# Ledger of designs, part 35: VH-VL binders against Phosphoglycolate phosphatase

Target 1, 238 residues: Phosphoglycolate phosphatase, of Staphylothermus marinus (a3dnn7)
Amino acid sequence: MIRLAAFDIDGTLTINRSSTVLCLEAIDALRKLEKNGVIVVLVSSNALPVVVGLKKYIGLSGPAIGETGALIYYGEEEIVATTKYSAKQAYLDVLEKYNEYVYGSWQNMFRLHDYALKIRKQYLSKDNEIYSLIKEYVENKYPYIKVGYSGYAIHLTPKDTGKGKALKQIMEKHGIRREETMGVGDSIMDWEFIKETKIKVAVANADPELRRKADIVTTKPSGYGVVEIVEKILDKPP
Short names: E, the ipSAE of ESMFold2; O, the ipSAE of OpenDDE; V2, 0.75 times the mean of E and O plus 0.25 times the DockQ between their complexes.

## First folded at step 15 (VH-VL; framework fv_felzartamab)

Design d3 (from c1 with heavy chain W101Y; at its last look DockQ between E and O 0.82; V2 from the best seeds 0.00; counts 0 for: pae E 7.4 > 2)
Fold by OpenDDE, look of step 15:
Structure d3 (fold): chain C 238 residues (1-238), chain A 119 residues (1-119), chain B 107 residues (1-107)
Amino acid sequence: as target 1 above (238 residues)
Amino acid sequence: QVQLVESGGGLVQPGGSLRLSCAASGFTFSDYYMNWVRQAPGKGLEWVSEISFSGSFTYYADSVKGRFTISRDNSKNTLYLQMNSLRAEDTAVYYCAREYYNSYAFDYWGQGTLVTVSS
Amino acid sequence: DIELTQPPSVSVAPGQTARISCSGDALPKEYAYWYQQKPGQAPVLVIYEDSERPSGIPERFSGSNSGNTATLTISGTQAEDEADYYCQSADDSGTYVFGGGTKLTVL
């Protein structure tokens, strides 16, 4: 029944939400899923080179989504932008105005559309307030930009793109209906693409809001939750 | 600016057929899911049908499934609704509505076209 | 199929706060969306994803979601806010569902 499964990376395929270390069991699970004929899609707000690199060395052949949906990698000769806009100027303005609270992600050097901000350590306890402040400023000044917070970074993204749009385009390309899909994530930002799938999954340690919205909440966190859900899906082969 | 203009409405007898059109402008038509929503006179809103970017996927409310067909021509920036086997309860203003990215919101609506099914 | 339930009517004096509820089992699993419709006009999106306000919508419009109930709040209600208001969401299959609508009367 499931022909396509989309997975977030940070906090979802890692050992936990505080680490960027991949869960090796989760990686094995994704490989097994692909061997069973399921198209595996990596979805991330990271720069596309990071996502494609991970996809390559993980050993997956499916499409990859980077920059919060702004870019889709189908292959070495096929990279598609899902937006014509860039949040670069908004990013620069935020740095100028709110550099006390935030700094730019190093990955911004390799970003085209979506730009990421990190909250400084001394202000992490006020991350939601800082996010709200930046969101209000940016969305008021730039009507074509939306601001999201993954818990890892604040993202400035063109409104005409997103993880959901990117996934839907991939689905169209492969002729896969939403009824044949699964989405797995840990952040409320992942809901963008998860809600476009039939089986909506949140890992155990996912944001409370995502867990409330999901069809399935795994019993184990992050990558271990991914293993859990993949095993469940493979018990009923597609 | 974004514009949606419906046409094709009119009076038809029960069992008859109509084809509605929605002309879109002011945006990249093929980048959006499109929908039909109807409203019977003096009643509330009812979702009718949805179509994906390229038209590969279509969805229908149970009330119209098997009778209505949604389609689109992206080269003409036009959305269609073929309505067959019309019933009195299909009488309504039919709106063309654009689905906002990454949401279930309808951010732009046409002014609607009236379909009246009556003997 | 899911159902969304709204009060058929709400009345408020000018300058007062109007609150319109929308209840359903699908909430808050799925986001709530709100539309304003004036006589003879097409609906206008006023709130999306529970609490987000589209550009051009006055700040006096806000949305919230708690439990199985979404609420549209209009602070400092004005005469021009008199209209029908519809909540909308989707079931787990992505099928759109509208509430029955609420007529807001500004006294």
Scores: ipSAE 0.905, ipTM 0.947, lowest interface PAE 0.5, mean pLDDT 96
Fold by ESMFold2, look of step 15:
Structure d3 (fold): chain C 238 residues (1-238), chain A 119 residues (1-119), chain B 107 residues (1-107)
Amino acid sequence: as target 1 above (238 residues)
Amino acid sequence: QVQLVESGGGLVQPGGSLRLSCAASGFTFSDYYMNWVRQAPGKGLEWVSEISFSGSFTYYADSVKGRFTISRDNSKNTLYLQMNSLRAEDTAVYYCAREYYNSYAFDYWGQGTLVTVSS
Amino acid sequence: DIELTQPPSVSVAPGQTARISCSGDALPKEYAYWYQQKPGQAPVLVIYEDSERPSGIPERFSGSNSGNTATLTISGTQAEDEADYYCQSADDSGTYVFGGGTKLTVL
């Protein structure tokens, strides 16, 4: 009896992990959850307007989590910050110091707390080295900031927030117990919210570490895996 | 500077009751799940109980379920553990621990308060 | 209700590498966390999420989690590292579990 299902977007609802093209079958699956009274929560590192726009045009009524958990959208007059800190200062510092390797995400002009850097195309073969350098630099100089990397962007996020904290706040607000929840993702960065759910799902092409931690690994990748798990959940006896 | 200070420990007879408090400072208390962890003399660590941000959800180890009640008062930055029907095996140092919101780590601990259940 | 098993003791010479193991069925699916506890003191988090080091923890501390076993590694072990070490994780039901602890002796 799932009452809430949380999904990451990029790599999970898309056709694969390298595209932003939505898997239309996955979108239909989310609408089926909505029709069946399940609160669907999109959980993302994207700027809040991107996440909220997507949830609205899909037809989902549940809350949305943006900026890696720093912002929760409950409605037009109820947007909640989960942190008092911002990574803006650290982000500008990294841009100045490491501009040879990284540039700012276009979404940053719509962000308040979490800021994203893209690794320049010519350096993608060294992406983990660049991530490690930036992580060490930022976390030593800005002890209130955590650095993460999902393979899409390097995120600078206040340490006192995250996708898991935001999801737990949503669960409390709606009176939803962990036992009534499912979380689905493709990246080890998704573990922080997935671990807060009862049914922990990784899509087939998820990071190996996430696949090892999940309760269920789908047989199909990304959005096609979402279809698979939604069908199992809706076919499950009460 | 994060600080957690437990109080309320002491000597109590089997079947008795005791209420532990943990005063928190140096962080936004209501943003964290809080935990009690105990350590019997000469033994290892044992998780006892967890409470959600607002106190809406509480969780207990099987060994204390039905006897212990965790609660919090966010306006006073204080965590509580009400212990009823105490047994000799509840004798331990009780630690207040903060759960790191992005992980299942207990990143800050108090110094503990000793509860002795004897005779 | 799932258990984490640690050896009761490990001895190493100063400057050598200490490895403390933690075995459990939860570890393929859950992160491992490590705590150092010196006599008469509260535990201190030294490794979280398998391999991450909190601020203020020396670089000689590292961690890994592979298969059913998490390992705390202390390279260049110093006398001040002598302590009890506990691993921690969650079980399949989402409750927390600690290992029985390992006494590290630096001889």
Scores: ipSAE 0.086, ipTM 0.681, lowest interface PAE 7.4, mean pLDDT 91
ESMFold2 (binder alone), look of step 15: mean pLDDT 92; pTM 0.943

Design d4 (from c1 with heavy chain S30D, light chain P28D; at its last fold request DockQ between E and O 0.80; V2 from the best seeds 0.00; counts 0 for: pae E 5.3 > 2)
Fold by ESMFold2, look of step 15:
Structure d4 (fold): chain C 238 residues (1-238), chain A 119 residues (1-119), chain B 107 residues (1-107)
Amino acid sequence: as target 1 above (238 residues)
Amino acid sequence: QVQLVESGGGLVQPGGSLRLSCAASGFTFDDYYMNWVRQAPGKGLEWVSEISFSGSFTYYADSVKGRFTISRDNSKNTLYLQMNSLRAEDTAVYYCAREYWNSYAFDYWGQGTLVTVSS
Amino acid sequence: DIELTQPPSVSVAPGQTARISCSGDALDKEYAYWYQQKPGQAPVLVIYEDSERPSGIPERFSGSNSGNTATLTISGTQAEDEADYYCQSADDSGTYVFGGGTKLTVL
């Protein structure tokens, strides 16, 4: 029996991987999980207020993970940092050096530990090259910072945290064993939390690397894949 | 700067008990899953046991289930392995190993403590 | 019930490239990890997640994983690289397994 289900947001709960528009059918599916007593955890690289706002307006009572795992929201007086480091200095350095290719995410004014860069529209066709260049620069110069890219933003994150660490802390706090969990995502960056779950799900349009590693690849993309897997989990009784 | 120091090894008779300790320093101990890995003389590495951040979850190799108990005291930065009903096959160097957060890698190891089970 | 199979030994001349294989069904979905162990010493992580090098590991160490087989590659092998090398991965239940080890001899 599944007691906890963890979901990435962008590319997983949205209508596709290129839009921030939520798939309303997927939102209904999350509310069904909530009504059936499953702890639903949103796991995201977004700033914590974005994730917390979304979970509250959907009607989810479970914790929320923001800033690529650096922050966990359990409640208004229980926000936990999973790292003592911040990527702010590395982020400012990259902005100065790579201004031609990237600019800062608007969410950075609400961030403490993880910082995001957006690739300028005219360079999106070379996004992996720009990501690799920034990764090499940052990881050589700032040994406590890692660089990730999920197709939405380049994230500079302290190495002593991640989505997997945050999810494991939530599981331990709630006494939920791996065997009672499901993880759903669309990016290889989601593997770090999905690998910590029993039922590992990739949506149909996920990165090829994630689809290869998953236990289940849905037949439908993004949010429509979420509907598919939630229906399988909530089987009708005979 | 990360240091793991095992202690408590020694000679013990079959059927006996022994408690291993691993003192940790140079990192935030309760942020890590911890492991025991053993190596019989002249042989390869064998994973023995894993414990979660607070000790709420423990895992064991089939060869030691029911006989060994992993535990930790986060206030003392110490990992333990209680070994009961010891057999000759348990003779090995026992390593304390730190598990990296987002990988199944053992990134730091102690120097090991020898356990010898013989009559 | 995961098994990881390594050759018992590999010999290489100094300056040449050494390749150590690790085969097992789990490697289709799970990452491979590599450890170096010199006589009388604890293992040292040299490659994680198939191909990543920890800080302080020389660039001559690299790794790959294709299908059921992971490979540790040491380019420009030096006498100090003579050691036992172990691969590691996880089983279906998320517990851990090591290969039998490969003795690398630099002659």
Scores: ipSAE 0.328, ipTM 0.764, lowest interface PAE 5.1, mean pLDDT 91
Fold by OpenDDE, fold request of step 19:
Order: C-alpha cells, then structure tokens, then sequence
Structure d4 (fold): chain C 238 residues (1-238), chain A 119 residues (1-119), chain B 107 residues (1-107)
C-alpha cells in the first residue's frame, strides 16, 4: 500500500514542461490522494516559500521540499535544513565570471542554500555548453557544491543535500518505508528522489533517461500524467 | 578525516554468534545511511545490511535475513552487526561503509574485520 | 537475483588505456559505481553515478554507461592502478549489487 507520494512541480504538475501553469486536474488528484490517507510531498528546486505557498493554496497538508532538498517544510513551526552549507559564494563567483551568459533567479533573495541561475535568452540555444562551463568552474573551485541543470535553471547545490536525502528524511520521520512510496517526475534530476521510492514514475514527456529508468511511464504528459498515475494507484492499490 | 574502524571479528563455530562494531569519526554520523559489506577470502564484495539515519529502517541481504541484525547508536557514533546462527559461508572480511548522499555509492570504508566460521 | 558481470581480468601496459566493462540489467535503470581495491586494503570509490569522480580521484579515471553496460576507463594507466575493480549498482528494490570484480594487471 502506498502511504507517501512525492511529486516534482515544474513540468510534472504543470500542463506541460514549458509552462508554469498548473494542471488543475493534477491538483485535484493530489487532493484525492490526501483524502485517501496518502502523504503528498511536493519536491522542488524552487525557493521554499514558493513551494510552501503553492502547497498552502492548493490545499495540501504534507511536507514540502525546497531548494533542491536543502530545506524541508513540515509545518509553520518546523522547517528543517538538510545541509550546513550554502552555495551563495559560488553563485556570486559565477555571476562575476559568467554574467554575459547567465543571471540570478529572482528567487535567490529568498534562498539560503541552493542558488539558481537563468540562461540569458540570446544564449538559450547554447544552454548545455553554458551549463558545462559553469559546472566545471564551480565544481572545481567549490568541492562541496554540485551543479545541476533541469532545463529551467542551473542550480548550485551543496553536495550534502538533495531531493533524495530530503525525501528519505521525510520518510523516516513518518515511519514510511521505501516499499510504501511513489515518486513522480519529469526531469532526470528528479531521479534523485524517485529512485528512493517503490513506484518510480515518469510522465510521458519526461526526459528520455528518466523514462528509461522509471517503472512506469504515463501515457499523458506532465500534470495529466499525474492524474493518470494517481487514478491507477487509487483504483488498484499495490 | 573520516574514519571507520571495525572490530569484533574472530573465530567462531558454526551456529555461533558474533557482534561486530564500527566506530565512526570525522563526520556527522546520523547524517548518513550506514552499511555492512563483506568479502569472503579471495572473493568479491557482497552487500550485507543497511540502516537508515536514525535506525528506523533496516535492510538485509537474503543470505543473512533472519540471522543478522544491524543497529546503530548515534550517541556513540557506532554501527553494529549482530550475527547469529553463523555459517561457514559467512566467513569474510566485514566492512562498514558509509553511503554517499543521494546515491548508492559507498564513499568511505573501514579497514574491515575478519570473521571466520569454522568447526 | 540481479547480477553484474565483469571480465575476470584485464591487462594493460603502462601508459595505455584500460577499459573494464560491467554488464547487467540493473544498469538499465540505476547508475554504476566503481571501486578500486588493492591487496589487503578496503575498497575505494573511484566513480559514482556512472561518470562522476570523487574528490582526490585522478582525472585519468572516468566512467560511462550505455544501456546495460558500464565502463570504467583508466587513461594513461600507471603501475599504481594495478588492483581489483568492482562495479556496483542497485536493483529496483534498492538492494546493492556488486560485480564479480576485475583484476587489472599493469604489465
């Protein structure tokens, strides 16, 4: 029986991977999960206030993971940091060296550990090259920082944290074993937490690598895929 | 200066019991999943058991399930492996290994302690 | 049980490139991890998540994964690289799986 389900937000709960518009049907599906006793966890690289805000207004009561796992929101009085490091200095160095290609996310003013960079519009066609440059620079200069790229933003994240670690901590807090969990995402970066779950799900339009790794690939994309998998789980509980 | 130091190995008869310890230092112990991995003489590596951050969850290889018990005392930075009903095939060097964050990698290993099960 | 298969031995001359393969179904879905073990010593992680190097590991060590086969590559192999190398992954349940190991001999 699934007792906990973790969902990525961007590209997973949205209408597609190029939109930030939420799939309302997916939101309903998540609410339905909670009504059926499943702990729903939102997982995101976004700043924690963004994730918690979303969670609040869509009516979910489960934990929220922000800053690529660096922060966990359990409630108004319980926020936990899963790292002792910050990528702030690395972020500043990247801005100094590569400001031609990238700029800081507005969310960074609300970030503590994980920092995000956006690629300038005129260089989007070279996003992989830019990412590679930044990754090499940062990881060489800052051994405790890892650099990831979701297709949305470049993230500088302390190595001692991550979406996987955060989810593991949540699972342990609630006494939920891996065998009782499901993870859903769209990006290969989501594999970090998805691989820690029993039912590993990629939405239809997920990265090819994630789709290959997943146990289940939905037939519908993004939020509509979420609806699909939720219905499947609720109709035929494992 | 991460260190893992195993102890408790020795000679034991089949059916006997042994308790291994792994003393950890140089890192925040409860921030890691910990594992036991063994290696029979002249053979390869075999995962034995895993324990979660606080010890709430434990996992075992089928070969040792029901006989071995993994535990940890985070206040003492120590990992344990209680081995009961030992068999000849349990003869091996037993390593404690730290699981790297967000991966299935073992980034640090102890020197190992030899367990010999023989009549 | 899921298995990972490695060649039992590989030989290279100093300065040459050594390649050690690891094959198994687990590698279709999970990353490969590689360990170096010298006689009388504990294993040392040399590659994680297919191609990432831990700090302190020489750049001559690299890894790749294609399909169900992972490869550890040691460019410019040195005498000190002579050791046993183990690949490792995990099955769908998260159970760790090791390859049988490869003895790398530097001639």
Amino acid sequence: as target 1 above (238 residues)
Amino acid sequence: QVQLVESGGGLVQPGGSLRLSCAASGFTFDDYYMNWVRQAPGKGLEWVSEISFSGSFTYYADSVKGRFTISRDNSKNTLYLQMNSLRAEDTAVYYCAREYWNSYAFDYWGQGTLVTVSS
Amino acid sequence: DIELTQPPSVSVAPGQTARISCSGDALDKEYAYWYQQKPGQAPVLVIYEDSERPSGIPERFSGSNSGNTATLTISGTQAEDEADYYCQSADDSGTYVFGGGTKLTVL
Scores: ipSAE 0.916, ipTM 0.951, lowest interface PAE 0.5, mean pLDDT 96
ESMFold2 (binder alone), look of step 15: mean pLDDT 92; pTM 0.941
OpenDDE, look of step 15: ipSAE 0.900; ipTM 0.945
ESMFold2, fold request of step 19: ipSAE 0.268, 0.092, 0.297; ipTM 0.741, 0.682, 0.749
ESMFold2 (binder alone), fold request of step 19: mean pLDDT 92, 92, 92; pTM 0.940, 0.942, 0.944
OpenDDE, fold request of step 19: ipSAE 0.911, 0.915; ipTM 0.948, 0.951

Design d5 (from c1 with heavy chain E50Y; at its last look DockQ between E and O 0.19; V2 from the best seeds 0.00; counts 0 for: pae E 14.9 > 2, placed apart)
Fold by OpenDDE, look of step 15:
Structure d5 (fold): chain C 238 residues (1-238), chain A 119 residues (1-119), chain B 107 residues (1-107)
Amino acid sequence: as target 1 above (238 residues)
Amino acid sequence: QVQLVESGGGLVQPGGSLRLSCAASGFTFSDYYMNWVRQAPGKGLEWVSYISFSGSFTYYADSVKGRFTISRDNSKNTLYLQMNSLRAEDTAVYYCAREYWNSYAFDYWGQGTLVTVSS
Amino acid sequence: DIELTQPPSVSVAPGQTARISCSGDALPKEYAYWYQQKPGQAPVLVIYEDSERPSGIPERFSGSNSGNTATLTISGTQAEDEADYYCQSADDSGTYVFGGGTKLTVL
């Protein structure tokens, strides 16, 4: 029986992976899950205010994970940091050295631990090379920072945290075993938390590697895939 | 630096009991899943058990399930393994190992403590 | 339960490339992890998540995963690399399994 379901936001709850527009059907699906007693957790690399805002207006009451797991929101008076480190200095160094290829996300003004870089438009065709370059530079200079790429942004994240760690903490706080959980995402970066769940789900248009690793690959993309898997869970609870 | 130091090993008769301890230092103990891994003399590594951050969740290999109990005291930075109904095949060096946050990797190991089960 | 299979032994001349395989049904859905163990010592993590190298591990160590087989590769093998190597992975329940280990001999 599924008691907790974790969902990525970008590319997962949206209409597709190139849009930030929420899939309204997916939002309805999440509300239905919660109505049926499932704890719904939003998991994102976005700044925590963005995630909490979305959670609030979507109408969800469960915990939220922001900054790639660095922060957990349990309520207005309960925000937990899962790391003691910040990638801010690494971020500043990358800007200084590689500003030709990347720029800082506006959300960094509201970030504490995880920092995001965007690849400039004229270099998007070389995104993997730029990612590799930055990864090598940062991870060699800062041993406590890991670098990931979601396809949306390059993330500099403290090594002592992540989406998986954050989800594990939530699970333990609520007394929910791994066997009672589902995780849904679109990016290989989502595997960090998805792998901690029993039912591992990738949407149809997810990264090839995530689809390969997942237990279930939906037939519909992004938010529509979320609708598909939620209906499946509600109709035939495991 | 991260340190893990096992203790409590020794000679015990079949059917007997032992309690192993692992003293952790150099990191925030409660922020990590902890594991026990054993290695019989001249044999390979065998995962035994792991415990979650606060100890709420514990898992065991089938070979030790019902006989061994993993626990932890975060106030003392100590991991435990209570071993009951010991068998000859439980003879091994027992390692405590820290689990990396997001990868299931055991990134730090103790030097191990030897448990010998023999009549 | 999952099972990981390794060759019992691999031999390589100094400076040559050593390859140690690890095969199992859990792969490639689950990551492979690799440990080096020298006589009388505790294991040391040398590769995690198929191909990631921990800090302090020489660059000559690399990992890959294809199909149901993970491979640890040691390029330019040195005498000091002689050791037992174990692969490790996980199952759906989050329990862990080790391969049988491979003894690497540097001739």
Scores: ipSAE 0.863, ipTM 0.927, lowest interface PAE 0.6, mean pLDDT 95
Fold by ESMFold2, look of step 15:
Structure d5 (fold): chain C 238 residues (1-238), chain A 119 residues (1-119), chain B 107 residues (1-107)
Amino acid sequence: as target 1 above (238 residues)
Amino acid sequence: QVQLVESGGGLVQPGGSLRLSCAASGFTFSDYYMNWVRQAPGKGLEWVSYISFSGSFTYYADSVKGRFTISRDNSKNTLYLQMNSLRAEDTAVYYCAREYWNSYAFDYWGQGTLVTVSS
Amino acid sequence: DIELTQPPSVSVAPGQTARISCSGDALPKEYAYWYQQKPGQAPVLVIYEDSERPSGIPERFSGSNSGNTATLTISGTQAEDEADYYCQSADDSGTYVFGGGTKLTVL
């Protein structure tokens, strides 16, 4: 029996991997999970208010994971950090030093631990060079910060946090055993939390490497794949 | 400071019974799944059984199903293994092991208690 | 219905790198765990979740899990590393299995 289902948002609950438009059928599927007593956890790199706002207006009562796992929302009086570090000082340092090449994500004013930079459009042809310079500068000067690049945003993140760590803490707090869980995503970066679950699901248009590792690869892409897997688990328990 | 102390081992004839105990201290016992793992003399490790936090569900290796019963008393911080219909192949050192909740690792082990089944 | 296969023994010279393999069909989808057991002692967890080291385990111990094979690697092997080593994983029913064990001999 599944008691908890964890979902990535972007590329998984959206209509495809390049849009932020939600797949309404997937949202309806999440509501069916909620009605059937399954704890639904949204797992995201977005700022926590974005993730929490989404979960609330969908009607989900479970915890939410924001800032790439650095923050867990359990309720209005219980927001928990999974790291003691913040990338804020490194982020401000990079903005000052590299302002010609990058600017801050609008979400950063709502973040505590994980900070994102965008490469200015006129420099996108040199994006890997800019990323490499910033990575070397930050990781040398701030040894507890890692620098990653998503192809359109550079992320400064504490090394000791992640989506998998956050999901494990939720499972521990709620007394949920791995055998009672499912994880769904579209990116190899989601493997970190998906491998902590019993039923490991990749949507049809997921990264090839994630599809190779999953227990189940849906026949439909992104949000339509979520509909597919939710119907299967509500008809037949694991 | 985690401690696990097994007791109740000894010599028993085939077909007999023994009850093993594992006294736990230094941690909140009721927050952890607990395991029994055995090792026959000169042989490798063999997982025997585990039990959930409250004791709500249990799992057994095929070799012991129907003969062994795992249980716990959270008010006494004690894990038990009731072993019935003992066979010579059950001869082993029996370890009590704590399972870290969401990592499936056996992070603390007792020093074991020897069970010998022979005529 | 999983089996984990380890070589019965591995020998290395002091200071060299020891590699102990563990093969099984569940390993592409499940974590591997490694235990060291010295004579007359209980096992000690040395690697969990494929590659993580518990506090107090020397940095010369490392682990990986790729394909059907998990590997415990001991760099700069010392005489005190001589022991039996067991891999462990979960089967698809949520129960556990150990490999048969590998005796590591230094020199």
Scores: ipSAE 0.000, ipTM 0.478, lowest interface PAE 14.9, mean pLDDT 89
ESMFold2 (binder alone), look of step 15: mean pLDDT 92; pTM 0.941

